# Miniprotein binders against Probable HTH-type transcriptional regulator ArcR (arcR): the designs that were tried, part 3

Target 1, 263 residues: Probable HTH-type transcriptional regulator ArcR (arcR), of Halobacterium salinarum (b0r9x6)
Amino acid sequence: MDPEAANNGEPRRITSVLNAVEIIDAIKEHRGITLQELTTELDLTKATIHTYMATLRQVGIVEQDGDGTYQLGDWFVPVSNYARNSTDLYRLGREEIDKLATQTRHTAHLVTESDGRQIVLYESMGEESVTTEYHLRMRETPRKLHTSAAGKSILAFLPEGRRETLISEIEFGTESSTPIGSPDALREQLATVRDQGYAINDEEEIHGIRSIGAPIRGRTEDVAGAVSVTAPKTRLQNAEFAGEVPALVMEAANIIEVRLETA
Key: E = the ipSAE of ESMFold2; O = the ipSAE of OpenDDE; V2 = 0.75 times the mean of E and O plus 0.25 times the DockQ between their complexes.

## First folded at step 3 (miniprotein)

Design h6 (from C3 with E53R E56W Q60F R63L K64I D67Y; at its last look DockQ between E and O 0.43; V2 from the best seeds 0.00; counts 0 for: pae E 9.7 > 1.5, pTM E .769 < .8)
Fold by ESMFold2-Fast, scan of step 3:
Structure h6 (fold): chain B 263 residues (1-263), chain A 81 residues (1-81)
Amino acid sequence: as target 1 above (263 residues)
Amino acid sequence: DSQVRIEFRSDDPEVLEQALRRVIEQAEKYGLEVEVRREGDTVTIRVTGVPERVAWRLAFEILIIAYEFGLSVEVTIDEKE
């Protein structure tokens, strides 16, 4: 693709800033990365990488351990805390997510959307939650909207124009255990979500996992985010899945929505 | 790429066989091949060449399979193989 055509009316990009972000993402995705791996992945010369690393190390954004592996520096920890704490959604929603996890005994999430991907703002583990390591890693990467209950909750209640744009960008494949087969099938699911007030993920992203999500609308009646509850299908059986848990999830979302409106 | 190692134990050989088949099916859905070692009441499964993002997802799915069969499972992921 032509670099100028790729922007298509957007502000010009600064290549050095984009390269720095790609380096940071590569370190994160590899959980530490060697110089050789970095040059291969980013198609940059060793000399160019050294220049970026010298600059990023000088400001504390990256560090190099004793084995020569590049790691993300602790510069990100206070920045991440600031970014999260600066959102009304996190500040006003956190307590309700804790209550939801306690009430259901399962994992509860507070989720927002960025660039068509879901981002986990907060996770609370109930007494019967299965594993924290997978959930820890999911918090580190933006994920697809259409294969999660939280994501479908967001997608269903986005303004129609934005929703249709995002649907048009989805590649409908077989990467999921039980993927949605077409744009029309997804639109039908989203219409059901709008009608009933909650979304279901029945092993659509991860085999053996079920989730229920509900949207949180912001002050301006745009979607601020979603809440969800996730559990193994053996622990979130048909009676709870069809009745009790959807009610609790919708209640938590409504409480957060009211708090956002009154803040 | 990562390596995923799984170990199941059970006194019930039928339960071991069913759990093993479910784990192999999950790995195959990702286009991955598994190496299986059986010794008495223990089954050890090794999956190599697993993209890191898939490794943690597969590990979680295997934990769910173990839970379905009432089994305790040990899963280890070696990230820089």
Scores: ipSAE 0.056, ipTM 0.555, lowest interface PAE 6.5, mean pLDDT 82
Fold by OpenDDE base, look of step 4:
Structure h6 (fold): chain B 263 residues (1-263), chain A 81 residues (1-81)
Amino acid sequence: as target 1 above (263 residues)
Amino acid sequence: DSQVRIEFRSDDPEVLEQALRRVIEQAEKYGLEVEVRREGDTVTIRVTGVPERVAWRLAFEILIIAYEFGLSVEVTIDEKE
C-alpha cells in the first residue's frame, strides 16, 4: 500500500526545513536557547535536535556559546544585507528616509510587507530621536500590519481581498491593538487612511509615542511598502503631527513611488 | 529614574503565564525588580527605579514578548518627578 495516497490536498513541504526555521525562531525568541529548552519546545527527540544543531552549526546559521547556549550565527548578517540591498525599495528609498529623519529630526522608517507582516528595511534617526533601542528591536521582529502607522498605511491600500483576509486573521481583544476594538473599527480607520493618504498611530503601541505612515505604491497597484516617522508626543506638537509631518511623510513616499515607477 | 508600566491581556491563561515569565526573566537580566499584578485576563507589570534608556529598552522587550504571544499590550513610561 503506497504511503503516498494519504497526503490530503496540502502542498508537500520539507519538514526538515520547517524544523530548521522553528529552531531559528526559538533561538531568536528566547535570545539564545539550550538543547534542553529546544527539546521541551519542539516535538523532536533530543538526538534529532542535536543533529539539527550540528548541521546548523556546520553552516554557521547557529553558534554555541561556551555555556552550551545556542545563538544565531553571523551567517544571517551578509545574507540579510544581500536580501535588503537587492530590493528596489531599499535602494531607491534609503536616501529619502535619511532626508525625512533630518527634516523631521525624528526617527524615520522604510517598511515593507511580507505575508501580512511589516519588516523594517531601513531606519534613520534624527537629532531628537528617542526611540533608538525600540527601533533596533523592531528590525528583529516582523509585526502585524495593524499595529503601526506604517503597517496601517500598507493595509489600507492593499487589494481589498487581501486586506479583508488579513483583517479576518486579527484576533481583536487578544492582540496588541488595544485601540482597535473591532474589525469594523479597523475598516473605518483604514478608510480614513485611504482618504487622507497617511495613517496615524497615536500612542497605540507605547504611551507618549506617535507615528505617521504613508504607503509607497508599486507599479502594479500593489503597495511596495511604507514610509513612517516616529516621535514622542511631547516633541511632536499636535500641529506638526497633524500637518507638517504627514506632508513630509507623504512627499517622501511619493518620491520613492516615482523612483520605483521610473526604474 | 523612570517607571515602566506594562499591561497585557490574553484570554489564554497559559499564554499569559508564559509571557509573564518571559517578562520577569528579561527584567531579571537587567537586575530590575518587577511588581506584577494579575486581575483575570490582565497582567500589569511595573518596573521602577530604572534609567530612562533602560526603561525604553525593557518596555520594548516586553512589547516584543507581547507580540510574540499575541497579547494585547499597553506600555507606559513615566518619568518619576
Scores: ipSAE 0.013, ipTM 0.258, lowest interface PAE 8.9, mean pLDDT 83
Fold by ESMFold2, look of step 4:
Structure h6 (fold): chain B 263 residues (1-263), chain A 81 residues (1-81)
Amino acid sequence: as target 1 above (263 residues)
Amino acid sequence: DSQVRIEFRSDDPEVLEQALRRVIEQAEKYGLEVEVRREGDTVTIRVTGVPERVAWRLAFEILIIAYEFGLSVEVTIDEKE
């Protein structure tokens, strides 16, 4: 039906699948959505959207509350467990993240990358870490790689071609949870990350918050993920931030890297 | 006590208003007062008398709000001790 989708030897794209994914995304972003709200979000008729919702409900991907609001179904719980647990990175890394959180007393993360965005695979809370809905939302919300220490560690060690593609997709100055104002400024940071083996987010995202991340490299010049620690500046002072914690983060990343290589 | 300062930016004034409403709701849960100033595409919010642990939780919750609305945000926590 779409002749451009069939051109150039690329597989045909199925529009109805893309629409179903957009509906699922809308339910998540709105934390529940009505049929009427979907018609304002999507370029589809109300009758067509109703047909999608009936199908998604039959499969169990979507559920409807008594007031007509659509929610994501429990189908996703075992699927997400399977997807995460099937990765060597999670299996071999989670214990080291627990140890890192205990050692530093702060929040530690195990992170991977998908489609240019960071995915938190595991989070461990040290005794002095803050606990908020923030950590839950961080797991639910993939962010671009340049916004965090873990993400910068991954970005720095990606193959050059892929790294440059991702940099080209950043709108500098408007994604300003970071002071990085230009592609060249980011490239300079990433070169430093490659040289020293770890990345820093020093109050760049939230004033008063610091984080340190280190890459977990793969067997063939690629990156499997990253390890990071995040804490308030008052709990992670300059001496620890400049020496002790980077060493612990890199050590955890190295142990996981070796486990991946010898598994 | 601490001070939390928030700056939201967006070209869409309705989005700024919705985000501001959410920030005020969060501050009210802790019984905190807010000061609000608007200048063009920017909203500045100042929250005073904030206990340290509440300040960090509030800052993280505000970052989530900014992400949900697609806003540029800057959050500053000024500690007194």
Scores: ipSAE 0.006, ipTM 0.348, lowest interface PAE 9.7, mean pLDDT 81
ESMFold2 (binder alone), look of step 4: mean pLDDT 79; pTM 0.720

Design r1 (from B3 with D40L E44W E47F D51Y R54E K55E)
Fold by ESMFold2-Fast, scan of step 3:
Structure r1 (fold): chain B 263 residues (1-263), chain A 90 residues (1-90)
Amino acid sequence: as target 1 above (263 residues)
Amino acid sequence: SDPETLQRIRELFNEATRLMQEAHELYQKGDLESVKRLALKMRWLAFQMTYLVEELAEDSGNPELVKQAEDLVREMERILQELERLAEDK
């Protein structure tokens, strides 16, 4: 409750660390990036970027291929595996996601939230699932919460104060084929999610793609993550199929919740 | 249905064509940041098309529809490469 102590608890940002993270993100987003693209993206001089790249290359975080393009180094592979495997959600949830993908024959995801974005912890592809390239992109990119079924499931069950903070930070009127028009429209959708126990994404992020998600509830009004199933809209138009998929998604989420209780 | 899936692929391709026209206009104005943003959107359209084509190829009993869809994806790849070239210009 000490207002003087509150401000003293905030660390100052170190610019060189932020620049390094932005470089890493740019390499990932571009699937390899040139020096020129980096100068455009980060508004840094070529000399400054060269210095960052020399340092990051020395420690193995980035590499430069024969074409001069910068790539992420293998240093990230064991770090990524450690970060994912250290979560109870991944360890206890992945078998249920495999089961869900098998049962639906479509792609199932295990999702968590970080910094107001959805992050895919695990993906399992059913027999009728789509190409690896599409799904690799989805796994590599933190996504908005309000445009996905998993994200809306998380957002709907977050504590009200946090949910309202995140909603206030959303820019509405997106480039998606069916954008959510306003904060109030989103709040109405989230109220429906809370009432029925699952969320639907109907081409709100990707044209022709539909998803159904359900929250994995945490302790005391919190949410640990979400489970979702993704398929072409044509496969989720059948009322019987749509009814079966929500039930299966909600069941998978509930089983993971029970497992987390013993963690 | 397969015809509906092909229609969706055509709709994505038509959107990509419109974005390419917009990108040329923005490039002529020197607005490279907007061109770069359109390139990101174009990548997502390409991935959506690849998804739908793969689904069509596995489920469809109509090889002619699959062929039409595959041809659209190849043309989409060319459009994406051209747009990314524009985005890389100073």
Scores: ipSAE 0.000, ipTM 0.201, lowest interface PAE 15.5, mean pLDDT 80

Design r10 (from B3 with D40R E44L E47Y Q48M D51F R54L K55R E58W)
Fold by ESMFold2-Fast, scan of step 3:
Structure r10 (fold): chain B 263 residues (1-263), chain A 90 residues (1-90)
Amino acid sequence: as target 1 above (263 residues)
Amino acid sequence: SDPETLQRIRELFNEATRLMQEAHELYQKGDLESVKRLARKMRLLAYMMTFLVLRLAWDSGNPELVKQAEDLVREMERILQELERLAEDK
């Protein structure tokens, strides 16, 4: 017998809480959503949606703009800041990301892994950085590990069993944007990352964009996260891309590793 | 500035000495894959250090600062050679 079942199992899920979470996700996915669209997507009555919206608006989780579109409220801003600031990785890594952006003059990111996906904890813009729709969406969406330099850095240094499980879940040839055609091709790239200590994204995800990433290893030889630098190809030329930037990215990651070990 | 460039070179050198100490400990434990990882990282640090020294020589022309930077590069090259020897598992 399953020991969890023997202990009277998990608490029952509360439908109203699940519905609220689904509403929040729908607003985010649609970048704002109308009442009509929401009723269609959730297959709930208009009256039920009105009740949820009245409640979520009362507590500031949802707002309705002048044209009737529902948006996520500012309630999330301090909550997100609290969650991020509560991580050792963010507290100990932020200054190194700022230095990296200054040194390279490009965009630097601090990335963590959660449930097999990469999450951007911090972004710092260098002098030559430009914000694109890609960068904004990168901050808003947990992304697959195999499609970025930061993600590959994490994936390469995860324990073998977990790495293989995650690779087995990838739909090669149907997942967007990556020229990696097979599990074996990915494994070869990850072996190179382990050998050299950094990962490369040379226009693999988006043509015209290059990135270099390096893993931040945890106390128990697990991966805590990654550091990366991203720039348009025209701003990150061959010499910088092949030599100096990888060295700077690896150094930033190593400094953060040492701080985590001594925390 | 020249002092900032020299300080950056010193920081890279200090990191290299730390990696060398770590590599010796890993080598004694038989963890050759970790030693190889550190050797690759140290090669990149050495290359970056060389670029900074060239910039210092180009920008400064100050013989004393250039000499200090060149001495650090020479010592870095010695450390790198020793680490590469460990990584070869001879």
Scores: ipSAE 0.000, ipTM 0.109, lowest interface PAE 22.0, mean pLDDT 79

Design r2 (from B3 with R37E D40Y E44F E47L D51W; at its last look DockQ between E and O 0.76; V2 from the best seeds 0.00; counts 0 for: pae E 6.3 > 1.5)
Fold by ESMFold2, look of step 4:
Structure r2 (fold): chain B 263 residues (1-263), chain A 90 residues (1-90)
Amino acid sequence: as target 1 above (263 residues)
Amino acid sequence: SDPETLQRIRELFNEATRLMQEAHELYQKGDLESVKELAYKMRFLALQMTWLVRKLAEDSGNPELVKQAEDLVREMERILQELERLAEDK
């Protein structure tokens, strides 16, 4: 998109806002970044980036460590709490996620979608849960929808045009992509999700990790989010709950759907 | 594929009736732990049936097929209620 392209059916874009967002995203991606590294990542001069950083520091959005590395500031903490707490899905769903984690004894998630990426709104750990790098990634880093059971549950119920657009953005057949080998293979999985009401991630993202997810459908035919349970494969296979987890996940999603309908 | 969806709903219902027959036999033997396990399986079948009926109702132009599917879910819920009662009777 050309930010100067006014009157092309879209509102005029403000370039400085877009650049600030790119800088914030670069800080997140690199878990801290230097000015020199930013000049490598962005098509902006060092002087221009320095001016953005000065402004972002003045308002508290960016902070600089003692070694010159830039980090995101604490300004985001109260803002993110407000944004999450204002969401009906979080407010009406979080207790069901706690119950699901207790019932399954594993880690449960409440997930929504933003701009084609999954966002973890709430995570609850059951007594047999173990914090893993997988769980950290789910909480801190948006990922494409096809990478998880919760994400596939959402993707399956997005409008077809949007779903196909998101599928077209996936680079299949690379070491960094899902083990799903092709767009058609993914479409078949998503059709199965629509047919049966739940999705499975059986070591597709990380060896030894299994998850089951179900969509939370909104008041229309839209999807509001998803519920999932995640555990090491050995824990799910050894529990008396074998076969129970899909039922519990689908039930939790259904309860949240009803709450959303009556809010 | 409305007839296909209805057939899958019928298959789930038939499985539920088999589980209920098994549950009654296990209950008479006093094997309440196994009855509870079958109740969990039955609840899963009921949720799958409800999901498929929702899909059929959204896709179908045949209200008689939808009514048949809804009737099956109602019967399934009665069966599930009875099984859960057996699992909790002690």
Scores: ipSAE 0.100, ipTM 0.572, lowest interface PAE 6.3, mean pLDDT 82
Fold by ESMFold2-Fast, scan of step 3:
Structure r2 (fold): chain B 263 residues (1-263), chain A 90 residues (1-90)
Amino acid sequence: as target 1 above (263 residues)
Amino acid sequence: SDPETLQRIRELFNEATRLMQEAHELYQKGDLESVKELAYKMRFLALQMTWLVRKLAEDSGNPELVKQAEDLVREMERILQELERLAEDK
């Protein structure tokens, strides 16, 4: 196809903006990146990348350390806080997540969905919680919906057409230890979530870690986000079977939902 | 179906009345820790009933069945409050 003809009648994209976004994503994914690595990843010349980096450094979006590695600048911290604080879900949900972490003594999360990925809006640590690299990375990385209790809670209540599109993009069987072996098995799990109002992650993402999540259904959308509690399996086994943690998670989600409805 | 959903709500309510009887027996024996565990189970049942009532309200063209379900939830909330009072030894 002729490139000019292929792009005829479509909204014009600004290449320099797209390149800047790709550079930012590459720095984050590599946890810092060299000029040579950027050249390889983005198929751009060193001269072109140098120009982008000079501009991004001038405005504080990117920094370069003493070893020549590029890092994301603190410019993102207030921008991220502004974006998060501008959501009703965060403003109305934060206090309830703090309460949930206190009541369960475990880690509680407030999660939303963006472009088919789960994003942690807020994390609150209970008395028995420990910070691990896993928890830090969960806050930094948008993750697929099907591997977590919060994500499955969201996926279960997305519109059917969108849910099926996202399921079709999952590569089943590439992880030999994955409990979800097929699209139909996942669909059955999601039907259970819709029937009972909560989701369970039993070591499906990380061995020894268990989570319980519940959807927050929105006023004008099928789902606004989810609440979850995460802990080592040894600490959730009895509470899960007793119904304590599912009850607290569902109650937190319901309170946030009512607040969203009346906002 | 709407009748099946209402039947499930009734089954949850019956389970809750059974738990309330068990809670009274445990309270008389001074086992407050077990009473607190039953309070959480009762809260879970109440939330399940509320979930099913929402489903019934969203899917149902029958306001009378929705009202019957809502009445059961209100009675459930009253039972839950009584059990929570026992758990608090109040």
Scores: ipSAE 0.088, ipTM 0.597, lowest interface PAE 6.4, mean pLDDT 83
Fold by OpenDDE base, look of step 4:
Structure r2 (fold): chain B 263 residues (1-263), chain A 90 residues (1-90)
Amino acid sequence: as target 1 above (263 residues)
Amino acid sequence: SDPETLQRIRELFNEATRLMQEAHELYQKGDLESVKELAYKMRFLALQMTWLVRKLAEDSGNPELVKQAEDLVREMERILQELERLAEDK
């Protein structure tokens, strides 16, 4: 009997690895977690969790504070740097993001997509950039694509089937609902993004914050990522928001595209 | 549709032509700051046109439409260069 047949057609996975990831996610979400809290959140025995934590501590993935709270260890720092530095998008895009931040004087981002979520690969801060707790969180937590200008720019150019799948997973009309209000309104915005070559967020994520994003298209009609600029509404005036900044964002995206195509 | 995309490119080109006329008037008045602002708007229009031409080239099976669009982009680039020169000429 083929061992593949026994698990309802789902590919075999190593449960211990999945559990380790769940522990990492729990630590990150709670900004530190106790053994007791982990035991409450995870469907694992306290003894099993303790063994996971001992193993994860041994390799430096998890650390334990003097109060018994578990944190993520410095192991992630060089590993994440390696993972980022291994991407062509980061290597070829970083300089253009620095240039864009300088030109706009605002915060510029290089964004990629992973599993229908946006990941900030790089951030550059212009002279007028405002560091918010929100910007820190954007680096720490993959967000749904529809939530940002960069994400919308990616979502607009994903294959239609994948785009529609991701749209169908959005909970509209909830407290966590997008300001866009409906799937059809989102589709209309994404159509506009495809026609214009850029996306906007006008106070959709955060009150008083605007962003402009443009897609970085890959060789295979797929989107490789996005470039964005984010600024307070008071600093990103309507004229800049409608003309200059979109131009600079689209230019930066195009330069990165050309570099990706010629690499 | 391809014809609609080309029409949008033509609209952007017409807008650029209008902006260039305005820029000449502003330049003659010595309002160089306004000329610089128009240069940014013009650059944006050029990028939008380039975007639409790329889209047209990818989606279109009509090489004549693509050629017409490319001709408009080349002319747009010429207009942009002229405007940028005006914005720099102190």
Scores: ipSAE 0.311, ipTM 0.658, lowest interface PAE 1.5, mean pLDDT 86
ESMFold2 (binder alone), look of step 4: mean pLDDT 84; pTM 0.818

Design r3 (from B3 with D40I R43L E44F E47L Q48R D51L K55E)
Fold by ESMFold2-Fast, scan of step 3:
Structure r3 (fold): chain B 263 residues (1-263), chain A 90 residues (1-90)
Amino acid sequence: as target 1 above (263 residues)
Amino acid sequence: SDPETLQRIRELFNEATRLMQEAHELYQKGDLESVKRLAIKMLFLALRMTLLVRELAEDSGNPELVKQAEDLVREMERILQELERLAEDK
């Protein structure tokens, strides 16, 4: 979390809560963090951090290794499972994601949107999938919606007002990590997604990776989330990419939509 | 901080250059299967760099640091293309 953004023009923010969240995020980002690294990262004194750690350790949110490194505690495991399992999207969608991974032999994701960010609820690996540290980190990192096929699927079907607000918050102009260089170029891509029912990322985020996503519509004409399939270009050929996989991704999304409507 | 995020990006790039050196050695030995595995590892290093650059661009008020990070992603793209060519023995 950015503390400057949190303190800028908004009343009723509680600094100690924001500091605790930043500590938790720092531990996650570093995959364990020392007291010294934490003081550098957060611009807090060792005494102040020690005080926060005493409280977080008391409740099991943080623990300390034998070598003094802070780690996230087991408190998060049942809380995370509860939060995920409490969503109809996960409970009704999980089976279709497993099926999609099996059918395509590639990695399938169930994605939700929270506060303008994409969050991976569930990941299923097909036989051709590459299991790497990157896949684990993707599940741990909320991302902006315009950066992926799943995210573009969500963004394209959000209500117009919210979609335009999120687009206005994107910084365009440097165009290094994505090929979308302007708001109008993004709007054009999103119009195509709305027309055809799926989004494509054809090496647009990174060379050698392809993804296809489709929106899961909400009950109120909003979007509940997205389904996507991701693979290296060498494992996802043009025929599969242009026809077979989009059809399977859209089918999975539609089945989940029907289940959500009847839940 | 922005400088620390940029440093993490540089560390990933350094790992990529190390993998490229390993790939050349394996290619010279005719071990194309290992070169293909390194190409996949390289793809996921590049994806991690891209996510960190996105974070930096989104939250940073320092365009110079963002530019440096973006330059590293472009260099990574070039390395990835060369490694994929080796993996396909072209």
Scores: ipSAE 0.000, ipTM 0.228, lowest interface PAE 17.8, mean pLDDT 80

Design r4 (from B3 with R37L D40F K41R E44L E47W Q48K D51R)
Fold by ESMFold2-Fast, scan of step 3:
Structure r4 (fold): chain B 263 residues (1-263), chain A 90 residues (1-90)
Amino acid sequence: as target 1 above (263 residues)
Amino acid sequence: SDPETLQRIRELFNEATRLMQEAHELYQKGDLESVKLLAFRMRLLAWKMTRLVRKLAEDSGNPELVKQAEDLVREMERILQELERLAEDK
């Protein structure tokens, strides 16, 4: 749901700034992009895109390789580090995520929510972890909340009004990426998360991958983020998935929550 | 409001009481992993109650409501200690 009052209160958007952001997103999505691909993607002329690229290259946001393909510049690396390091959640949580990865031997994540999507703030790899294209993409792309354990942990503990608004924006039905077929089925699953204190993803986002997540409550009663552990189903045995790992994930989340409340 | 905050504290305490009953049943079945999981849930509930009691003490001019809330937190801490002892028992 788009609330009409919020739209009426918003300032005018500057088209050139929006175009620059869309160019940056297109480069990221395509992992490098040509001038021709940009003209097709954004429905802008080659002359217009060339002008944007000249400006973005001048400030180091974009670079062009020897083949003429546009790439994102190193300008983003220190900016990204600054943005992440400026969060209390990252500063107070990262040690516990490292501990969780060591204890479980699997990949642990620290996740926050922005504009109804999950963002990975930190990833720590355990001894049985395997780096995949999946893990790389998860760190680079804001994701839907309802298909991951971390996301469900966040969604379950958001204030009811906001939770219902986000649920209303989800397209349900026979969509193959989501095994939950209705809003009521999701609400029932989220009620279970609230009751037991952790969320489960059993191959719901990607076939063969399991995850367990738990919410981190903020200084208010709102949710600050989530902790999760992810592993291939073949390496995360049923007993670990049903008992040990949920307990460790909930402990990590609780420790971070306490640190946030006492900082 | 003070009454709403106190009601929320009571709801969390009731949840803790149900969770303790569940923990005893799981302990009797030898499911120590589930008991440990419940101990973590209990700890989370205890922290939520502590935050709400602090808010009530800060906002409220009524010492009797604050006392009722503080009594519930002390009872909650007792329940948590009992559950943690069950979780440690091998």
Scores: ipSAE 0.000, ipTM 0.304, lowest interface PAE 12.3, mean pLDDT 81

